# Designs tried in a protein design chat: VHH binders against Glutaminase (glsA). Part 5

Target 1, 327 residues: Glutaminase (glsA), of Synechocystis sp. (p73903)
Amino acid sequence: MGIGVNSDPKVVHHQSIPKPNAMAIANYRAITTKQWQTWVEAARLQALNGKLPQYIPQLSLVDPGNFALDIGDQNGIIYEAGDTDLTFSLMSVVKPFLWLYILHHRGWQWAEQKVGDRPSHLPFNSVEQLEQDGGYPRNTMVNSGAICLAGHIPGATIEQRCENFLTWLNHTAQCQLWLDQELLASVHSLPNPRNLAIAHLLAAKGYVEDATLALETYNQLCCLSGCLKDLFKLGLMLQCPQPPLQPDTTARVKATMAKAGLYEMSEAFFRRTGFICKSGVSGLILACLPAPSPTIFACYSPPLNEEGNPVAPLALLEFLAEFTSRN

## First folded at step 1 (VHH)

Design p07 (framework vhh_podentamig1)
Fold by ESMFold2-Fast, scan of step 1:
Structure p07 (fold): chain B 327 residues (1-327), chain A 119 residues (1-119)
Amino acid sequence: as target 1 above (327 residues)
Amino acid sequence: EVQLVESGGGLVQPGRSLTLSCAASGSTFSSYAYGWYRQAPGKQRELVAAIYSGSTLYADSVKGRFTISRDNAKNSIYLQMNSLRPEDTALYYCAKPYRGFDYLGSQYWGQGTQVTVSS
């Protein structure tokens, strides 16, 4: 009883995963330690052109020289650099795992009623995009999609919802994430009128039952924190899912990351490199790299570029892409 | 634990230069990043300049005018401020990030040194 296949934003067609312009398969284990050290040094220098986020006070106070890198696969770490004991918040890196949680527990047929799987060319916090789409979020990697999904985590309270998600994620990934209460207080210290408007629009259009519950659950999930080892294990869960996680579920999450994981640059970067990424404003990039063995890139460096992507992790991925494209 | 002591602040006219110094205690000085922050009345503290692994970072408002440097032998960092403007008026703080089991995003702070740019 449709008005047309493309006229209802809730009608989602199964699309093939975007493909890179060039096929680049690399043996990352063949890269020398000296080459890694040279790239790390250059990437850290490029971070000098970055800025700390000012709109979350706790993130503005971190050491801009902080750095940690793991690249590895199911057989172990290929290369490690920096201070691996550094702790950080996931921020937007939580979004792929929130999507994974909902797909695992509710299934795709239910999920497609609440969020789309289309790229967005407007900023990740755009109210205007959500208004144009009638309250139906474009994808799960923009704030509207993640706030919507957070509204559907089971639990009687905001705290119970966060605990249910955190317990599942820690158990499934075998990591030790925690809720950073000081960061959460910092997030609450400044108004966020765009996220508030997004939450109210989602509720007004029937995509969530309670705007405040959805937004505050989302805020707590963004403040989940860990170390490099935890971030690497989250990447292993995406690349090398173990039962009861289904490979088709993690494939859907990675498809959305390819379209929207690095904000406005996502599709162009994936098309050029084949790298599937998600960034977070605390200074994180988590990436799934094409290789004979599925490879994980987990990197932390706080300074961000104008798009809001971490400078040093992105520079490292650019060095890797250039290396693998050479004949 | 770590103590940071700033010096070199004062009253200067627009267009002039001033050098701030920060003396740090600690046997591991060379292994850490250090920064200069400033706070004007009624404003939040903002990062002005940072130095780590021999590399530097600057706020856009001071880039090309301010230079951060370090002397590992003297356990000191410096902020050379050129072409000073009235909007550079602030209390300037030397800072080193604090990390540990109870890490809350805190910094080790000095007491601050006042810079006033006025005619």
Scores: ipSAE 0.000, ipTM 0.169, lowest interface PAE 15.9, mean pLDDT 82

Design p08 (framework vhh_podentamig1)
Fold by ESMFold2-Fast, scan of step 1:
Structure p08 (fold): chain B 327 residues (1-327), chain A 118 residues (1-118)
Amino acid sequence: as target 1 above (327 residues)
Amino acid sequence: EVQLVESGGGLVQPGRSLTLSCAASGFTFSRYAYGWYRQAPGKQRELVAAITGGSTLYADSVKGRFTISRDNAKNSIYLQMNSLRPEDTALYYCAVEWYPSGTLYDYWGQGTQVTVSS
């Protein structure tokens, strides 16, 4: 039997997850409560040197001292700290789940016509990278890829497209995310010029039909909001998928996160730690930690570093990586 | 220390032109997004024009009348405003996105007043 070939020059066939250079596996349940508390206190202090995003006015008004952490697995929470009743927007953390939605409903062969799986060496919102690539997004974790995919969610209106995605995500993850209308109004009050340029370039090159539809759908998805328990359940969906989700589909999403989930540092960080991460500008990091028990790290702390990664969640992951490498 | 200083505002009659300038200091430029925003009394701040990655964007209300440009040698952003209307009356702000924090307007100017009156 012959093997079929895909001759579409827009398609990139780099789906394999990179192997880590040095990945120590630790029993996270063996870490003491005192050790966790020490790391949390140190990480929260480091966050005082970070800054809040200014391009979305509502995010600029958040208390920079806000903090919430869950680390756990399919058997439950290993450690919890901070204020677990805090609510926050997913922002860029929605991108892995948008990718999962498209892969689940449309399949890989369709998706690869619209978006690549290559790492970007320029910032996550780079217009110049998209220009150099002729309007074909590098991967689904950069803004261009996510805006492109948001343009292909089915629905008669922007609102229906968002509702179709939200209903699927809440049902599949067993969480209770909601669209924050006040945050959405805040986004509309101060539009981001890079995202506007990206949407127009995607439409000009034919990757989406309508720049406004794609961008406004993406904006609504970024404003989906929840609490720490919801974020943890989203992590469980990636690490421990249940039917009808296929494990190979979640593996593809995690492969892209390993390459691009923490912007320019993603691949180097994954190769050193084995941690698969996605950050969001509201202050979130969601991470998939290595076996033998699939572990989820879900952390919220609003202050960001100069790369746009949350200071305290990243510091905690660095403490954890150092601990596992010393064992 | 990063600073943005707007200039070129003033009182002008309908149909006339103004050029706003935004001078930036305290850093050297590369790969930054720059925008002009305006705020009329009692209204929210709105994007007027933006320049990023070789692309320019304009609000529908000003498209064809306003032109945004940059001069990297002078560390300056300009807004050329033609065929001004009374509804263009507002405080105009310059904003810059700090690299590499890709979606942040990290720095704002104090604004320059434009009044279009007959």
Scores: ipSAE 0.000, ipTM 0.398, lowest interface PAE 11.0, mean pLDDT 83

Design p09 (framework vhh_podentamig1)
Fold by ESMFold2-Fast, scan of step 1:
Structure p09 (fold): chain B 327 residues (1-327), chain A 120 residues (1-120)
Amino acid sequence: as target 1 above (327 residues)
Amino acid sequence: EVQLVESGGGLVQPGRSLTLSCAASGFTFSSYAYGWYRQAPGKQRELVAAIHSGSTLYADSVKGRFTISRDNAKNSIYLQMNSLRPEDTALYYCARESGYPFWKDTYDYWGQGTQVTVSS
């Protein structure tokens, strides 16, 4: 009973961070370089069966063989593989940090009036789920929740709102993310009627003031881009928050990731492994791993499976889960 | 074979009206959402109107002037365009929502387009 459920779409009951069925606490520093190399080779081979997203033209043009992995903690990198100079967009990996931003600046009591904390059993971009819930988003990891929260970032313009968020995130995580203008143009080159319908419904039900402002701010946040080192630092911010960021705030974000960070598989995967994850359609998984020292897994590989999760990063997490369950 | 075929474009004077039609074949029409998009020379494609679930959506530039509708019995989508302006001049596309897999959250099939020119 670690996970609170909302029995009323407008009322959120939240409990402590969910607990896995078995605690898979491992010393990842004890894993040999040869074992890591074997897992990376197997994961990269599995990625050949994945597919690139077609709905954003720039993402469809990336090399499907691209790969980068960091696993580490506050004391440094445990293992690194692939091309660490590769750059990528956060896409849905921005959602935990948007949630963190809103919780840090507005607090939970305000936030619960705008977004729920329940798992969704429909796809992350479901208009039907939002319609059933009367315009109240299920959680912050689905598109409706993130678009809603993006509508509440302060700023006179879409650009100022994005800049306010980006400046805060770069300063707080000590990273160097930037807005990829070419990717943003690519996002605008093809229509997304599902996200537009979501933004419209949020505005019609009073959860955002301006549908266009909310959606366009969200689009810019998804196009924030960086390298593996930036992604790792974002993970450090979640696992090892520093003042003025409060540990209770990062704990709430991680609780939502456990419920909804890997779409339909999120809660089952967390219950089995203890791994708290968020995926993005550019090929990212960022994970918070249980260990004696809080551990970060940051991995990039563009090919996706049928659910929309990156094939190679997910395969690596499955290898780690099997290893930790045996040891 | 999936097909979307647009018709109804043409040259009209400012302030006049046009109705665009899109005939769909080769798939179960009622299972999908649809949009009308336009592209002016040298510009990116932009959404002007969409029908999704029980909701209709319009770009701010056409709100109150354009109306999107569908007829499931005729496998057709329509765009009624009133009070046309020179800035409405573009190639207009009918598009079907991509559906699943769920990372395809855009259109996977487009018509050939129909030209609308608003000029005196």
Scores: ipSAE 0.000, ipTM 0.249, lowest interface PAE 13.8, mean pLDDT 83

Design u01 (framework vhh_7uia_1)
Fold by ESMFold2-Fast, scan of step 1:
Structure u01 (fold): chain B 327 residues (1-327), chain A 121 residues (1-121)
Amino acid sequence: as target 1 above (327 residues)
Amino acid sequence: QLQLVETGGGLVKPGGSLRLSCVVSGFTFSSYAMAWVRQAPGKELEWVSSISGSGGSTYYEDSVKGRFTISTDNAKNTLYLQMSSLKPEDTAVYYCAKGRYSYGTWELDYWGQGTQVTVSS
């Protein structure tokens, strides 16, 4: 009997990249090794106040002192710290690359029929928001959007879909990502009733053909794993796309990251700093930094803050933002 | 240490009202969204209601809309669930939960020990 008004799920709004409150132009190569080391030690100490995610068993068992950082551009690494041989899962960091894959292969005109490009208005309950929108996901960085897109990767099976995506991503970024089968088993070991409800709603409303296929493909993509060098190369692909990737396609992905890459803080953080970020609960932040040379920030540290963002990578980005605002 | 303590549960007759309270400590209460979730005997955990850290936005499961009201008192670090027009199917253990945005979707990462609500004559 509710007389509530629902949004029209077929309406598509093209988004523009949010503008930073001030343009940050930083020469990151001017930062001294001593300054980098001081920031890294401070960030790593702050991370000890964070917590590992308890709802994914394998992620709860990693060493909270793990750390790896690369900052660089197309000319090479500017600064590197920590253990660069550590491996980690992408988790939600895969979402920008899933979006890039779909845009590259299907184009925006097709993609807008399946996923919106609108800011999220209801971040607390993605299931309720998806219901209000009639099964049409708000954007590609929310779970509903990513699950929907995973449902449209070509392939006869979940495994073939994952392999098609992984092969393309490894070739295009020149990285060596792999599917962590133990982490995938860990993801399957606990129920995720909200993602299951999202997948079924997408199928019921016709945005994907098969709820299980879409959700399980998405689960496999989140379990793609690599090392710091792989994460840096993924960032380099976003900042410095090479043919056949089109700059307009990577710009659209970065626009969505600016709106939704760091949960609720995404837009405010981008407007204040100009930093375009995506976090993942394994402890990752991948960021595109404003600079005369397009700069990549790739950082791994497992402990999360109360919002679910990695403590040490976020602290480092805050130090960089303060530095760039002063200089 | 993070701590959530629910109180206010009990036995109530159909059509009656009950108010649940959750006192939180160990984090900045007004900075995080809070939720109520419930588990009826022999059933899975069901989300009931959420409120933003600012208190400006509230959300409800369809079966409780118009009957339940979620609210906060930031000065007391307390979350409330005012329940009215209670039905036997509202019988459940009610948990106070701290929310987190996870994988681009709203998730719950901490909750209390629960308080029993029984709706019967």
Scores: ipSAE 0.000, ipTM 0.127, lowest interface PAE 18.3, mean pLDDT 82

Design u02 (framework vhh_7uia_1)
Fold by ESMFold2-Fast, scan of step 1:
Structure u02 (fold): chain B 327 residues (1-327), chain A 123 residues (1-123)
Amino acid sequence: as target 1 above (327 residues)
Amino acid sequence: QLQLVETGGGLVKPGGSLRLSCVVSGFTFSNYAMAWVRQAPGKELEWVSSISSGGGYTYYEDSVKGRFTISTDNAKNTLYLQMSSLKPEDTAVYYCARVPYKSGWYRDAFDIWGQGTQVTVSS
């Protein structure tokens, strides 16, 4: 049981996932309802200092007070709060599952020719990073990596490619995601020159055949939407994979999340907490928590901090990290 | 006023076919995912099938997969369930149901229900 780490693009290193002892799992379930409520209240208050993303109009109009939280494992929910019927787009949270899809269908030897597994110290949409790397995407959690992989989903049309991915993901995770057409129109309403430049650079360097097809497929995948139950089930698929998914495949996805799932803070946060996370600009954090029983953290709160990570979900993870370090 | 009206139920022999229809009024049909849910005598409600608002995605309970087909005609505001190779175990009241706006919970949460139509599979 380990994660794959690649600090050299030619070499994959495996690292053991840190786990708290059996008492640490008992501690998650031993956390009182009053303690959870106190943390949720504090996190939601911190979110008042955050801001909604302005570059996607539909996301800028969402109620900043929206909140939903699930923490649980394969045995059920440990704690649940907020409005569990709220719906949201996955945005960048789709990237681990796109990576999983490609690894499952194409294998690692093919995948390593198209995308790396190294952390990025530049923003997730950096054209400059891709230029420095000769058109080879740094990792699957930055836009260049995800656009590259989206270009390799099979299908005759953009719509068929999205449907093939969505059908596989819904079946494999046992969830009910859908494409939010209104959000997709919102994404199309404003230009994204950085993603367009990334797609063209990938095509110019031979990593994708069609820049427009790759980019538009990626746009549709980011607009896949669901609710808290769907997000939690996606986490279960990563933590508790069932055949035909193999544990080594999900471990490789989680290793990339540890390096790049929370933008610039990813490696430092993982090293300090052991928490493997992915954030999305709609207000999501999905996290795999170290415990003897694999634990999932799924949280939605739209306001973001200066790095682009959701304020309230991140605050809750900080409370959990401090709690586990004291036990 | 929101209305879902089911028709097409009846008595059919095992191996037979029926087509259920649900005519919708009072909301923009094409903006909502729709579902069929059934209840056999003395049993709990059982989800049967769902279709996305755009019609591009369909979902089925395992026992009906390959025998039932869900479809929509947005111009007529009508949801269909084409039922083939019917079995006595398919005997139930079949309900048309609306999935809440922008909900991905195609099997679990419904906000508007029809009155139901009886399907009986026997000789």
Scores: ipSAE 0.000, ipTM 0.135, lowest interface PAE 18.4, mean pLDDT 84

Design u03 (framework vhh_7uia_1)
Fold by ESMFold2-Fast, scan of step 1:
Structure u03 (fold): chain B 327 residues (1-327), chain A 121 residues (1-121)
Amino acid sequence: as target 1 above (327 residues)
Amino acid sequence: QLQLVETGGGLVKPGGSLRLSCVVSGFTFSDYAMAWVRQAPGKELEWVSSISGSGGRTYYEDSVKGRFTISTDNAKNTLYLQMSSLKPEDTAVYYCAKDYGSWTYLHFDYWGQGTQVTVSS
C-alpha cells in the first residue's frame, strides 16, 4: 500500500517507489587518495572469493585480476584506479540505455503498453514470471523487458536495429562503443533456452512481432563493448542529461534501476545506501550516487558473487555507503 | 551552479511550530519535484515530504501527515515546510532536496546543507 507517493497518477505504474534510508550529503572530493587506495586493495582481495560466469565461454576466460575504477562528476574525475584501457562488454548494463532509447523515441505512454515497472520476485531470466504476468514483462531490467524493447527498435534487420541504437547512444553520450563480434559468436555458441522461451512467449502474446528479431537484437546490444571512459560517459548522460534528452526521461530510467538494477538485492541496497546501480555479468557496476554534485561510479572487475553481482565494485560501494553514513 | 539554502531551524518546545525555507538557484524551480528529508541523531535519512514540479501534488510520510505542510513560491524560488504540533521525535537536521525528475521519484540529485530542528523543553 506504501506511502503518499502512490497517489500521483503521473508516476509510472508500480506499487511503491523504494524509499532510501541513506541519502546523506557526501563530498567525495574530500576522500583522501590513501583512503581510496585502502578501499581498492580491500575490494580487490574480496574479489578472490568470486567466480567467473561459465555460461558465456569468452567471459569465463578473462583474467579475474582485471580492475578499473572511475568516480567523478560533471567537473571531472575524482579518483581513478586500475587499468583504464581494459575493454569489456556492457551485457545487462545496456538495459537502462535501451529503456532510455525507447522512452526518448516512442514516449512513456507507448512504452508502458509493452513493459511494466514492478519489481520481480523471481530471477532476471524467469520464464515463469512472464507466464504469470500473461506475457507482459515485469520491468525493463529483467530479460523479458529488455528483449521486448529490443523488438521495437526501428530497422529492417537485426544489424540495422543494433546500428541505429549504437549510433544514437555513441552520439548522445559522446562515447565510442562497438559491437564485439567475437563475443557475439561466443554468446551463440551455447543454447539459451530460457531467453528463447521468453522471446516466443512475448510474440505469442502480441508484445513483439518477431521473436527471433527481438532476441537477436537484444543479444547484439548485450555485446556492445567499451572501456572505462565510455562507461563513465554513459553514467554522466543519466545524471546530467543534455538537450534533446529530457530530465524526466532519465529520471524514469534511474527509478527502474533503483528497483531492479542489482537483481534480487536492488531494492534493499537502494533503500540502505541511496545508490542507483546497474550490474552486468562481464564484471561491471555503473552507479548514480546522491551528492551535492551528481556523482558517477563506474567499475570493472570480472569475479561475481552468488547473486551475479561483481564482488569488488560492490565492496567499494559498501565502503562508500559506510563512509557516507559516518558523515 | 546549483544551490539549495535552508533557513528557519531552531529550538522549539513540544506542541510548537516552525517554518523551514529553502531558496534554490541555478535551475528552473518548477521543472523538478522538491523534497524535505531529515536525519535524527544516530539514525538514517528519513524522507518527510515532497511536492511535484507543478506544485499541484504533495506527498507526506505517515508520521508527519496532518502536522506538516509542504508548499512552494515560484516567484521567490522558495520551498517551505510548515511544521506544527512538533514532537521530540521530530528532532533532526532537515535537508531540502531536488528530485531528479518533475514527479516525486524520491531520488535526489542535489541537497542543501541542512538546518537543525530541536524539539525539547
Scores: ipSAE 0.000, ipTM 0.298, lowest interface PAE 10.5, mean pLDDT 84

Design u04 (framework vhh_7uia_1)
Fold by ESMFold2-Fast, scan of step 1:
Structure u04 (fold): chain B 327 residues (1-327), chain A 123 residues (1-123)
Amino acid sequence: as target 1 above (327 residues)
Amino acid sequence: QLQLVETGGGLVKPGGSLRLSCVVSGFTFSSYWMAWVRQAPGKELEWVSSISSSGGSTYYEDSVKGRFTISTDNAKNTLYLQMSSLKPEDTAVYYCARGGYDILTGYKPFDYWGQGTQVTVSS
């Protein structure tokens, strides 16, 4: 059984999902240090036009001049800039890894009964979209899909569920993420009526058993925090998975990121650049770049554009896209 | 005007071979992934094969791997599917399609399709 399968008459059935290949079109190691520095300076200046999110108090208080960048592959860092010791919350960047967790532990046949794999034409926290879809979330990168999946993490309590996810993620990615308790308290200090409505609609339609448990688990996962090295290792896990993690599982996660990782701009950006991205409102973009060697882009800069995407990381990806199209 | 025109289908005996061709106009292969998709009588669409925009990467559905070969001739703007060791279960209408990530993700498929060409493998 599969909800959302063949809802488009041209949707194709096959026994396996092919893994996307890296394109043999870019050599990021050939880019000069002066070129990288010029792009970083231009991107950071562009970020002066961005704004910090005001609806989460802890995120509104960060220094808007904060910046950190790593580009690299399995052989190491190609270029690094900014303050790599800065810490930040994953926020929505956790969503690909929640999807990976569920696919790894429960499999695709189970997962497709709970969430779809379609882009949303409405904002990432839209109750209206979920209502139009009868409580079936469009994809795992919107809040409804992530809240739904968080409701199915094993554990008797919110804390046990978060701990099970965190322990698995840290072990699998070889990183050192931690739960930011002060940020979690900040998230709880302001009501989020849209996420609450989403959780209750999911429960009313039978996609989760307990709306509060699903929503509160999701809130804790969004508050998982780390540094640039952790973010880069999460990217390496997606691009260069190690057993017991299967390459077809990470390919499926990257496919969803291509469709929905940058909100409403996701598909157009992927089709134009080949870059597979996920952004978070704390100022993060994590991207998988096409190259002969699977390449990771991990960037932190808090100011956001009107769509909620980080200004400086997105500007850097635009510079890279122009570079790759000319080579 | 963007168009995909398929030829090469027909009736063939088990163990035989056919070469399907898809002539494209209005775009170039170097900018797009291309695919072959089939639909057997009374069944859903099934992805068969894809080729990257560079032509350097090819992918096949497991049941056709080693029997079918996808290729492009950029000078002739033509996509090919060389089909060998044909089986009765290969009987289907075969479609040429432009795109790649949609088929790889199981999302809404390609933006442009050919008209389809019938392949019948007699039992």
Scores: ipSAE 0.000, ipTM 0.116, lowest interface PAE 20.3, mean pLDDT 82

Design u05 (framework vhh_7uia_1)
Fold by ESMFold2-Fast, scan of step 1:
Structure u05 (fold): chain B 327 residues (1-327), chain A 122 residues (1-122)
Amino acid sequence: as target 1 above (327 residues)
Amino acid sequence: QLQLVETGGGLVKPGGSLRLSCVVSGFTFSYYAMAWVRQAPGKELEWVSSISWSGGSTYYEDSVKGRFTISTDNAKNTLYLQMSSLKPEDTAVYYCAKETRYGSGSYPLDYWGQGTQVTVSS
């Protein structure tokens, strides 16, 4: 529930982002290597309490001890730990960049006709929320919003649409993401009736032209894969946009992440910490941290908590929040 | 402890009817959708039907539309699949499945039961 938000879900207002209750800005470069090592060891130990996602076969087979961490800013890496050569799929971490793509290419006046900017009080894969909203997706971080936007990427085929998005993202972020064909085959090996229902409802209500094209494009985008350096560069693009990206566009994406980037805990976590985050079921958290120099947190650890957020990356963000509140 | 228990399968002649039931325990319906999926001998898993947690929306694979009806009895924590005008191609093991409230990778089915065999043969 938010103050200053329009009552009509089709009339969106990004100026009403959640504000932190109290935030301290820390100099992350003042944190000692010994302190970082202590936090990393504690976070990795907490990951033993997590579980791998069982509904995505390829992700169920990864080593739960996998770990990689980068914290840095435009001046370089502040701290790095773990195995930085590990590769992983973006999954839901792709959603902010799909939103950025649509805003950059089509603008906000067009986008607001297809997707809202309000927090959801139901799960991010809720077909029930979409039903209640008459087929109009609540925000871009829920599955319905992302599937809707994927349906509007230009291209004659699913392959061409994915390639157009991937080429733009790699060029703009200066990263080397690739489509994991094996993961995509894994995705196609099991039915997904909820996403199928969402895609059909969007088409029935006129928000996408082709349910299958929208859903299959979305599936390919979730299977885009990379390494820690790629994830860090995606964060750098959000925090330190370069022309032709406009600061207002990245600010709008970050506002949506603050509302909905960590599933049900998003708004409460942002209000307490000031950290703007997006998680993915492969074990990723990408975060934009307040600091004198805009700071990026990029972390990979596969085990998830009951909410679906990665255990070790979230524990590290909690240690950082405690540190910043004390300093 | 999460449990899904399917019953109601059996041998039926073409044109016949069966009602499958799935008794659910150990979780809250308000967070999840329920689905029926099937696997014919030597073939891939196929989604058949799903129902929203409110029961307000139902979805069907094209080959079963007009022949199958999915429903819930929330007081009994039971999911049903009413099957009519059965065809030999409907022969499969039918599984009741719960969808997770989180799932960004395109298939949020994270639990299914032991299955119940449906055989349509003359």
Scores: ipSAE 0.000, ipTM 0.246, lowest interface PAE 15.0, mean pLDDT 82

